VHH binders against BTB/POZ and TAZ domain-containing protein 3 (BT3). Designs and how they scored, part 4

Target 1, 364 residues: BTB/POZ and TAZ domain-containing protein 3 (BT3), of Arabidopsis thaliana (Mouse-ear cress) (q9syl0)
Amino acid sequence: MSSSTKNIPKPPPLPCITYQRFQSSTRKPSSLMRLVPKEALETWDKLFKEGSGADTYVETDNKSHFPAHSSVLAAASPVIATLLNQSRDKNGNTYLKIHGVPCEAVYMFIRFLYSSCYEEEEMKKFVLHLLVLSHCYSVPSLKRLCVEILDQGWINKENVIDVLQLARNCDVTRICFVCLSMVIKDFKSVSSTEGWKVMKRSNPLLEQELIEAVIESDSRKQERRRKLEEREVYLQLYEAMEALVHICREGCGTIGPRDKALKGSHTVCKFPACKGLEGALRHFLGCKSRASCSHCKRMWQLLQLHSCICDDSNSCKVSLCWNFKEKMKKLSKKEQSKWRLLVENIIRARNSLGPFSSRSSGLI
Below, E stands for the ipSAE of ESMFold2; O stands for the ipSAE of OpenDDE; V2 stands for 0.75 times the mean of E and O plus 0.25 times the DockQ between their complexes.

## First folded at step 1 (VHH)

Design b15 (framework vhh_7pa5_2; at its last look DockQ between E and O 0.00; V2 from the best seeds 0.00; counts 0 for: pae E 23.2 > 2, placed apart)
Fold by ESMFold2, look of step 2:
Structure b15 (fold): chain B 364 residues (1-364), chain A 121 residues (1-121)
Amino acid sequence: as target 1 above (364 residues)
Amino acid sequence: QVQLVESGGGMVQPGGSLRLSCAASGFTFDDYAMSWVRRAPGKGPEWVSTISGSGGSTSYADSVKGRFTISRDNAKNTLYLQMNSLKPEDTALYYCAKSGEYYIGYSFDYWGQGTQVTVSS
């Protein structure tokens, strides 16, 4: 099967003698700038392919063999160095058994140890097997290459569970994060795949972990939605307070200090809450039982809230502002704290608006 | 009956040292490579170090190289791991593992129960 000799050649140069890595390319080493002459790398690739002077062999699943050089393998992988020192066949030759992986992946793995040469499409085809081999035999340069390939859109909903399991076993945090994000983003699609069903049978603890992560993510989404709803309420209150001040100072539409009988046209109102507030204010002004009316309660609350925020201690045009400021001083500390917290939340919500927000006050 | 029993774990400060031991029985100890493997919380198993059956060759993961030393005493059927300059990331359950006939993935025949190493202030 493999053509090999029993002599012991001098150690070849290692693939790791370069002073720099190829930057983003996963193609042939000759496609990138490098400090090692291309002829040197091609020489080691040729040595691997021809096997001249080989003193060991690599056995794959089908009892297939190919020749190899123990000094090259040992220098490239300390795990392989240990395994070769312990091995002997019937004829006294050293060997390395790699089973449970397609022979093509073994060939590419060993070739990489010699020269870092590879074909990109074949590498993509066997990337998962090569990730496992690079991890098991401690070949970090190949491991990084496999991770880069996986990051380039290799992972999809059909294979994400298989990739996640391998990435966890190979301690590849970047790929674990990518896979988990895919599971959380579209749990329904991922959980219906063949990969999920196989994982459910073989690794039920991982299934439990993934389901718990999805549930936690849903809980965070619900909490985020609740906070956004609260923020909307705070912004509506702020807009209502601005409209109230506007109405009390300048008047707007048919409400406020303006004299309807003396003017026929009006300036366009820039306060969006004025129209909604007008009905509540009109009811408030005409209600004979304001203290006990549920509709008037909204206006009482808005006036109280304004008095908590108003920094104009004199000359404030909002009705009863001073009265509510004095009422606020007489409340219990617990009740005062509730109003102060509400004010802080309203101001925080207003201040979180950017200059490009569609909800801004319209000031330029 | 193959049995692997780890000991020597504990709690240490960053920069401290620990020495792990693994007592082996039920097989010809000298015939097999022995390894240390660790499992940190929330992570899969990580190979740490391997030593040949004779003890003549050793290998280490990059994350522990220069800080950890694997050794064995074949007369006492005992595997050791000297751990120096410990870091919080070394916190894990450490297993002693016996090699099988195949080296692919974590292809070890037998594992011990593990010994906990915790590195914290």
Scores: ipSAE 0.000, ipTM 0.142, lowest interface PAE 23.2, mean pLDDT 75
Fold by ESMFold2-Fast, scan of step 1:
Structure b15 (fold): chain B 364 residues (1-364), chain A 121 residues (1-121)
Amino acid sequence: as target 1 above (364 residues)
Amino acid sequence: QVQLVESGGGMVQPGGSLRLSCAASGFTFDDYAMSWVRRAPGKGPEWVSTISGSGGSTSYADSVKGRFTISRDNAKNTLYLQMNSLKPEDTALYYCAKSGEYYIGYSFDYWGQGTQVTVSS
């Protein structure tokens, strides 16, 4: 390849953690630790703290070091087991070099390998460093604990971009999903953070990927909203058609076919669209310019929709139903397909409402 | 300065074999444990195998145990990974690194191109 790795931006630094003094430490063993005798865990934690019989020294940044036991470390991590097979020094000691992370995090990491003990507040403070160490040195139990902590509200808009990059590098799918979800949900807030600005400089391809994910999510939400609004229109059209059939066949209130005796009906109409249709029908009956009237066009459209759904061959009492059926047969294939699709959508929307002909309280 | 150059990748059918090489320079090769790390499409780096500086001790990820063999030639400053019984899930960019140092801090993706292994029919 023509490209040099020297031209690739450096990865962003881990988030700044505010130093706070702990007045008291809270050592709460996890559920896993409760399955192991407390006395045994205390014995191993004591061995770690006292360093008696140490044959290994853990070396960190700033040339600081602390004593450990090769057999314990090797048993806890296959990576460390291999590293500790290096040549021993003049005193018979071996050195485990862990650089690039705070010495406090390294101390907590090694302590965990002995006893799985930790201080809860310190674990939360160094969770990102501990995640990296557990991944690098193949310590699944610690990695799971770090994931649990991150998943319990540790991630916020200020650190989400740093956490996402680290979780991707540590192959932590769960946390990657949580971070991506937060970016998509709160994009305006996240994109204005310092973490986003740093990412924009160091990893512009990730910025593009995240922006594309936000656009895709917004497009899907808009399409779902559009379909729900469209479904509402189809349901209104279906209700109007039911009301039209009711008025034309049986009559409603003082409106009905002339050849049927109008019941002096004091009964409330059960069709919710009937009141609205009554107004439209009165306009239709009184309008002298139906061919150029937008309100009459909607009534003609409703009659056309009825003719597409109506199964009555010669005896339908809906006005001009037979005429519209004949007119529909003479339309182009494209126009017939449009009406067929509209009818299918209306019927599909109606069927999704349930077994009743009208809407019931507690939709769906 | 430290230079690590991976090679030996390619396309192979499931069940096939490949041998990866890593040529090291700029440091005393014998003094360092060396590791192989891979990155599958859409995933972060996964540790594969480590070998001690002397070559006397090796360790492997559970996903590759019994199929992969790590070795080194300290006279040639070269690290090897013999991959047998390859599976589609072994498809990844493979990188070599000084053990414990390659991941500490951040993304291995910024540290080199690696060698591509594709297992496909």
Scores: ipSAE 0.000, ipTM 0.455, lowest interface PAE 11.2, mean pLDDT 76
Fold by OpenDDE, look of step 2:
Structure b15 (fold): chain B 364 residues (1-364), chain A 121 residues (1-121)
Amino acid sequence: as target 1 above (364 residues)
Amino acid sequence: QVQLVESGGGMVQPGGSLRLSCAASGFTFDDYAMSWVRRAPGKGPEWVSTISGSGGSTSYADSVKGRFTISRDNAKNTLYLQMNSLKPEDTALYYCAKSGEYYIGYSFDYWGQGTQVTVSS
């Protein structure tokens, strides 16, 4: 019974959601108000403030009562409509109880349901409460406004944990992301806040999640750095190799092919590594202790590396290219693989510079 | 100390001949390839010819091929350049150069002071 290990195809990599930074066109919230005549807004606002013809009331935690119009509230929120219907007494009277938030927030909330009018300073002050109310009572317009305010620099180190928890509860993914990013960016400061301490006690799972996110972020950052550093090394090697070929084939400075005249010192070399390599070659040629010299060792490695990359060692003008190629054939498979890998990495690094990098790929 | 001393330069008419000599000292002469390099006024160094340590192999720049002959006497530690059919373009300071251990083009580790060759009518 041959257990056919069904090669479950690896799920396609999650599309890198290039979060195109939606440049939130800072459409000033004032622009939406431009579509409604000012007089209309004032009328609705007046109706709310005066309470004329009110048939219901809103009750808050402080037993404060706001007169309201059931029809207006029901029209503004389907949730409120349901609640009002459920509250209907034998006399047909309805009421709405909003508890757990400051009375001022409730007032603002109800006002918003009438006219969408608000005071900016008050909105900023009660934005979290209003977010909760907008979420609980399904008022998307207010929720959007709250999210916008929160995204405009309202969140700080002291409140980020509270905002994160609230955003999660209210299904506001954007604000969750912003908060998470803030935590990752400055974990030390955020973790020292009272908000963090309280969260740690009340929601240890969230703490763990946040810590893991920070660790992962750091790991990714470190890995990126490592890769960049490696890439740089490979690019340097590539440049050195180009310079080597240039010097041996065309000549540069004081070193060049035997069959060509050295170009005068006034020729601008296009290879940045030539100057350094020329010095290294001079040293190599004059060094009496090549076997123990670190500089010579590096030169040997470069020459050997060239031989690995060179496709035509028989006609190559680079020193010892043919010799190294022959030597490479005698190396162990493991050693050959190491050199191959190095060459591949160099080529990969080169190719990553894109077509616009004027660095003439002369080595392939 | 390695020393290379060129001689035999001078003024000659076009079509004439000269023989340059280079006396070498301070190293095992037959272990190294030797070369002639020339530098004309205002120009960079130009390789002219190379001869192997044993003298068994010679190479020439295209500009002098068929006209110049490089040779060496290892018993005398002397390098020679026979120049025939000289042209005005051959006017230059001629250097004797010692090759290094590794073949890297103009990687000569020692140069002489040079001998002047002038070809003029």
Scores: ipSAE 0.128, ipTM 0.591, lowest interface PAE 1.7, mean pLDDT 84
ESMFold2 (binder alone), look of step 2: mean pLDDT 83; pTM 0.837

Design b16 (framework vhh_6fv0_2)
Fold by ESMFold2-Fast, scan of step 1:
Structure b16 (fold): chain B 364 residues (1-364), chain A 120 residues (1-120)
Amino acid sequence: as target 1 above (364 residues)
Amino acid sequence: QVQLQESGGGLVQPGGSLRLSCAASGFTFSDYYMYWVRQAPEKGLEWVSTISGSGGSTYYKDSVKGRFTVSRDNAKNTLYLQMNSLKPEDAAQYYCARDSSYDFLYEDYRGQGTQVTVSS
């Protein structure tokens, strides 16, 4: 019953997507489709561009100002609503000061608050600044759009460290994961960038965190490799036991039971381990000092392993099987547990040869 | 992005031979066990063969032992399945699959498949 989990239906394969740095396709956020008529969006965009009836002035770097409407801004951002209430002058005009970002990005940000309209190329150019503005001024729709753009191939080895730091400051967990994955996957390249060098000087704790993540990922990869190598050993042991049973019961090549074995002209064996075991078994059969022979040690171990799995009491043709079963009963509990664990690992490996493996049909 | 692309399928007569190829990209190919799985019309997915990352260990479904040979070229990131003495029962869509990065005995990626038809 435990192997039934391997028969769980897989989700359908995702469409094959070739990631490109930037797509030249016309932007059209699906979330805006059918939510607001196009004519209404054009009306609000026009109001923004013309500035008719403006009661607010947005001040950016370089002392540049452009007109806006307090009611529109306050409705779009609760943070801006609070700021505008604190900036009203004697004539009823309000001033919104947005410094530390390019004036083009501020213009795009305010335009978005009116109509959600933007130029695709400009949006990609200023996406990091727009992410910061959408976070600081609590504009979730713009923040989602920026995340979508960043998630579609915008991030590369040269900007990944800058994007990671900004995404952390803006609480964008998805982009943080994307960036961390890129650092782990291509650490040698990323650690050689100017962005890494700047981070090393300004945020050494983040450098330590990233290096630790890379080391942890490498350790997990090495542990996976080790486990796969152990699995391979277990499968080879199973094949060796299968071949041993075959040779002892049916014969293989020129080796086998005395009454059945013939000189030459046996069919090619279907068991991969038979050729290797043929030499070992011939040595074992002819060696007069098996108890002290190093070459016989592996054959003794294989025979002992077979005895642990074999349920035959009267019909087993494998040499000394009964003797090894009796020996196993006289071992310490610790030694018995070691052999039991080895047997369980071998059977588990055999029962799990593929992704949709059937229920156990192992040697037990 | 992990990609697996099969090729080499086609129509063959019973007793014929066919060689399937799978081009892999987007991961360190030599670090993964690879699988060949197949699905015949109106039947479930069936495991056919497994090969270790180094190519040193190969495993087969009992019904294909001695007829099919799995191999890999890690320098070319390509997996192969040589199919000899084909039977009508071998007709299926054949898929290349990668061993899971989390569950070592479960696939995490599969190709689009290549159709094998065995008919007179």
Scores: ipSAE 0.000, ipTM 0.262, lowest interface PAE 12.0, mean pLDDT 76

Design b2 (framework vhh_enristomig)
Fold by ESMFold2-Fast, scan of step 1:
Structure b2 (fold): chain B 364 residues (1-364), chain A 120 residues (1-120)
Amino acid sequence: as target 1 above (364 residues)
Amino acid sequence: EVQLLESGGGEVQPGGSLRLSCAASGFTFSSYAISWYRQAPGKQREWVSTITSGGSTNYAESVKGRFTISRDNAKNTLYLQMSSLRAEDTAVYYCARVSEGYWGYEFDYWGQGTLVTVKP
């Protein structure tokens, strides 16, 4: 909408940025991006540089000024068109006042309006100022170019806070997300920069917002780690239950000298949990201090868990399975619901790994 | 370099007696529980007995009253005194060091075994 022509936004405060040296090169729009011959663009760039027939004077800080053409500026920016209509003097001359930005950046901005030509090194040096100018004066093509440059590795830990503040003021959502990601990933380094210290003085609300975002990100990472660890526990419980059924039905030959050290014909157990679990089960059956033994408590819980999943009343040879099934029936409905939820979580964790391996049935 | 070496196996008549020894090296013997296991021909390995570092003993039901596990911490040696031997006691007997794992006790080091044959 043209409502932007009546209210010209104030440019945001100039950021403090670290200068980066880049290979200098002159870029011109290609015919693939613009349906205008290169010779025409060079002609407009020459008109700008030579200032022939100028009717407009661009005024920058410290009374610095340079000539321009009102028709070219007005055609390139509707905001400038409005400003120039309000500043015409008795001789037909117009004045465009652009203060608060380096005169070099203003010169590059006006040059871009003529021909879209720029020096690459200077463009990178003044990209934040050019972003502000392109936003305030409604020049979408230059704003898009500034965003591309910022997105190509220009942003670092020293300038990320300045870039974030400016990108927010210029409604550049993509660059805001890039900056926020950098702050979250390397908070210790970023919070130690000069840019962070300047932000603390000028925008303490943003500091609070960024600290909260870091805390929330850390909380989510910790929760993801907990869920992965919990999933691993559920998978280990599932493996242990399969091994328990195998041990009780057939016995297990993996408890012994490691297979490579034992010479002779023997069957290696295909259940990974079997090596530890057979020993634990034999200990459980023989332990006289079961009530005070942490290992027996874990085995007791595994047997209870198996009794909740086991679908066989007569084929199950798991030790004490019948006894645990009867015990589980006598639990409160609340406690039965907790065991049912644990079973569901274990089955869900196994299913998220893909289809069940048919190593052993009875746990589905 | 932890090693367990069983000895004392041999041929014995039904109702006879035999004493197995397990010589331990490469670790602080007195700090660990040690177990005896056996594996009969064509069968899976089965637990026989365990003695804790404190001297508490446990036995498989099939050997209770017939076998006695003991230890000599000064000699780093475990013993299994077997009496009233039966044909079903024919097996290779293994000594195993007990380590504490999540699911209970695990056996981290094993000996090479010693053969006990009870002739019918």
Scores: ipSAE 0.013, ipTM 0.235, lowest interface PAE 8.8, mean pLDDT 78

Design b3 (framework vhh_7pa5_2)
Fold by ESMFold2-Fast, scan of step 1:
Structure b3 (fold): chain B 364 residues (1-364), chain A 122 residues (1-122)
Amino acid sequence: as target 1 above (364 residues)
Amino acid sequence: QVQLVESGGGMVQPGGSLRLSCAASGFTFSSYAMSWVRRAPGKGPEWVSTISGSGGSTSYADSVKGRFTISRDNAKNTLYLQMNSLKPEDTALYYCAKDTYYYDSSGYFDYWGQGTQVTVSS
């Protein structure tokens, strides 16, 4: 379980600067580290570990302390530079008080300021504490490293709520999104954790916010499923229109144009909708009550859809295509727009299949 | 490796306009819905807009509807957000996000950009 860092003392505000000094943010921490020789990093790490010439004492919980160098700390953190100016004693020594964080995390933090050196396992163990320290003391290189570690599978169901709260307090937007996504994806598991129980007690407004986010996400999922089902219907209609054109122009199975010889069961059809349409079209051609027949209604709609996309005014072999084109011209502008929108939706759905989209026959 | 790189942010006065861009690489761009998400200081993340893989379907948060326009150029693997009539409350870090779903926003994004800052103030 992740430790609470909520009681980490905030440094005093930095003094207002009346003159503008622009700091270059174009340099990445990893690029800077690659420019420094290994021997130089080892020299700074040794200075930290040995404490030779120390003029600063870092005080942690239980009044334990270790030696450091004011010039190194001030150069690495503008916030620490300001704090050290306020803590100079009679002997010229300065004191940096960091409470509310494990002493091991403070030691790692100060070590990083000297050499950027760290042990992988210890860094992973104290990453949340180091994230808070890097934020509070304005150490962007360490903050980026902590974010990278959290982004590489460190976050799990047990710690996601603690990570979310700390990431919000430390202005780490990317990790907030990662945590929110995990809460939404695995809500039942996350809401059963100790981290959720602690959050519910200490921050009930966040609990409400997360529950509302889950509800909103579920609503979006339902709307997405509805749109996916609608898209599937459009794709089926498109396939049915392609099959209809194929049956009427070339023939398929036991149905086809009167002036073309039908091939036997040795011909394999490449249009998956042909078998279903064959039965529907045969029924349609033989039905004497088409206007009131539920089976014929689907065929009427398909023929009407075909007439809306067909560019062939005189040689189209699709049944009643000419008649439907004439009927469509007599519809109101509102009805014509409705059919145009349906056709556009069908074409968009087909085009959305990307490289697997077949060529649309009869389209402009 | 999937990469999303935002650009086009900056400072603008109320009523002004900005156009954000997101350059995508490492995946088949046209096969996924893309979204813009923002976070204002001291607030949680807010979904802004989504565009389907084909560009044929778009959706917007009520707070930006009528002012913002999402678009994409699948040939250039680039996502855009045209922001008009900007208000102080539009001040936020804006993130480009890749959805795990093709048609619309799932709310589950598998890749995010680094963000681009938009500040609306005088």
Scores: ipSAE 0.000, ipTM 0.267, lowest interface PAE 15.1, mean pLDDT 75

Design b4 (framework vhh_6fv0_2)
Fold by ESMFold2-Fast, scan of step 1:
Structure b4 (fold): chain B 364 residues (1-364), chain A 120 residues (1-120)
Amino acid sequence: as target 1 above (364 residues)
Amino acid sequence: QVQLQESGGGLVQPGGSLRLSCAASGFTFSSYAMYWVRQAPEKGLEWVSTISGSGGSTYYKDSVKGRFTVSRDNAKNTLYLQMNSLKPEDAAQYYCARDYDFWSGYSDYRGQGTQVTVSS
C-alpha cells in the first residue's frame, strides 16, 4: 500500500485473471429471499463458531487458520466457489487464503456468509475492509450493508479522501458522490487534513482531478447564480410593468385616469411597485426635458417595454403607448429583435415561478 | 458570505398557528425572490412558497393555499411565513432559500432550518 492509502486497504487481487463463472445457483434470479426465523440464523452462526464437520480452512496474514464449510462458502460466493475448487488437497480438504486484511475482518466476513450476523461496533470498525471483501468475493448483500453504514454519517473530513479512493476501486458510485460532495462543500477544511497531504504526495493526479472538480462546481454555481440574478431582474421589470398598467388604468394615489381621479382613489394599493412608480411617473409627466433627463430614462424605458408586450391597440390607458408602438415600427430590424428578446426573457422568467402559482393582487 | 437563519419553529397542536422568520445577510435582499421549502421525515425536499423581490407576487403549493401566507420586510432583510390551520402533514424541517429553482428542486443557498412539529 502507498503512504496515501495506508488507512485503507486495496482490494485483494483475485487468484487468477480468468476464473470459471459459477452459474448453477443463479438459474432463477427471480427467486425471492424470505424472512428467515431467528432460530435458523442462530443455528448457522453456531455451526460457524463451533466448526463442527469443517472441510475448509480459512488462512489469514497471521498464518493462523480457522475452520469453515466449503458448501456454505461456495453457495454464498461464486468467486470463493472457484477458489475452493482450485485448492483441494489430498484429503479432500480445501484452503481459502485471504491476505492483506486484518484477521478480525476476515472472521467477520466468513461469519456473515453463514448467518448474516455481525456485531455492530465491529462492523463499523472494519466497514472499509468488509466493503473490499464483499466487492472482491461478490457478496452483494454485505456490500449493500457496508454502503448503508458509510452513508449514515460514518464519513468525515478526516477520512473522506481515503473512503473516496476505496469507493472508486469497489465501484460504489453512491459513496463516490457523497465523498466528492463533501470535498466540494468543505474544500478548505478537507484540503487541510492529513489525508489530503498524504494523497498530494502519493497521488497528485487525484489531487488535480479533485481541484478541477471543485473549480468546475464553483463555475456551475456562479453560472446558476448569474441566471437566477438575471431572472430576478426580469421579474422586477414585469412587476414594474404591471404597476404601470394599474396606475394608468385605475389610478394610484394622486395619479390616474381623469375619471378615476374625480371619483377618488382606492384606499389600498395591491401593487407594491406603485409606490416607487408614482413619483417617477409624476416627474415624467411634468418634465419639460424628458428626452435628456436622467431621472426620466428609466420611465422612458419602462413605457417602451410596455409598448412591446401590449396587444391592446385602441383601448390602452398607458401614457404614450400608441406613440411608442409607432416608434417601434420605425426601429431597425436588429433593434426590434433586441426588444422582442427582452420581452421573451421577461415572460419566461414570470412563467418559471411555478405552475401552481396564485396571485391575489391580480384579481379583476 | 450569503447567510440565512430561520427561527420560529416549535410544537403545535393540529389547527394551531406558527410564524416563521428568516434573517438574511450578505446580499441585496430586495433584489432576490425568496423561497420556503420543507423536508418531512422519510421524504424529499418540498417547495412550499415563493415571494418576488418586491413582494408583489406570491406563489404557494396547492396544499397550503389559504392557510399559509408568505411576506417580507426588505428594510429589515427578513422573510416570513405565517402558518395557520396547521395539519399533521405540515410537520417538517422548514428552510429559507435563495437561488431555489422550482423545477429542478435545487438550491445553492439555504439556511440550517427550523423544526415544525404538529401533534396532539
Scores: ipSAE 0.000, ipTM 0.294, lowest interface PAE 14.2, mean pLDDT 77

Design b5 (framework vhh_7xy4_2)
Fold by ESMFold2-Fast, scan of step 1:
Structure b5 (fold): chain B 364 residues (1-364), chain A 120 residues (1-120)
Amino acid sequence: as target 1 above (364 residues)
Amino acid sequence: QLQLVESGGGLVQPGGSLRLSCAASGFTFSSYGMAWVRQPHGKGLEYIATISGSGGSTYYSDSVKGRFTISRDNAKNTLYLQMNSLKPEDTAMYYCARDYDILTGYFDYKGQGTQVTVSS
């Protein structure tokens, strides 16, 4: 009935913002082979419109009222059945008072209870009011229809805050999630709307909840991006180490000086990292000032990293592996811990690909 | 009182062989890795071979692999370099070095050297 939650059972906690995909289940037609005749629907719609034999009066805002039938209303809504039992006057007539909703929406609601007939454009116009009415008066068929309409692109940045508040009041978790996702995705635009300004004045706790949800979402996106970037760096390091082992054990005929005998054996290199590493390794092995050479720094780190992972004590064919292993033993405990952690992270990242990945080839 | 004394160098013809020796004193020889490095006239130091303290691991530069063999006798505190199929390019002053870091080119001690000349 309103954008306030004060008089309605508390809504569920805010949904987890990290769930990224909402898939609608495919609605299957009922296997029931009976079709409701058009003439039957027209008969009930006519009874509603003509008001013949009416024993109930529906009262709306501004004292407007229209006739209805207690038996039809009670059969369609258990809530209305209870209310009608409490409102009988001395002449045997009953009164159903529905306030805070446009009289046109009340008329559509009552008409729906008779025949399920409605005008599509009017249904879209009053969908929020009809959602509230279907919830308050326990009419599941109308509530489902309203949810479907809202879920099909009706919600926009201008109305999302009002829709969120009403959906929370009506226990429609799906629409609450859709609204929250829109607020988080386009917070800058939504927070500048009139709907946001009204909500800020009437429900400051909801404003705080939404701002907290945006902050949490941004923090989770930052952490996810950081982990993906970190994982990619570890995978690149692992691939570089596999390529280094390949170059040292088998040689690479596609990179460096052209040797006809090597080209016959290894005309195509399957390691992406190999294209730069053979040249870098040749430079490293021939460089007289490795400690101060910028070109040697990456290869030095890669060779140190290999020496930490390599479990071969004396038969490793990787250049200078034994020398790096001996040097690593002489490092401080703090430096040794840094290298152990890096190795663990690289192996963890590689293991995340599974055994049947194209990246699972080779040994370090 | 640490001392390394190289010997066994000399003049040899291309394709010939020489065996260099390094007598170590003043430290626990078996506790240190040892290396042979060389310096051609007017050029920098060049790594040749290294051997672990136990003698269980050996490594060679590509220029000498298959031709030179490094070995040690820990009971005699002596390091050896067997040089076969010598080439004119092998002409250099050969030094025995203790705890040679091949990555930086640094060592904590080296001997006086022994001259190897390969000429026709």
Scores: ipSAE 0.000, ipTM 0.332, lowest interface PAE 13.0, mean pLDDT 78

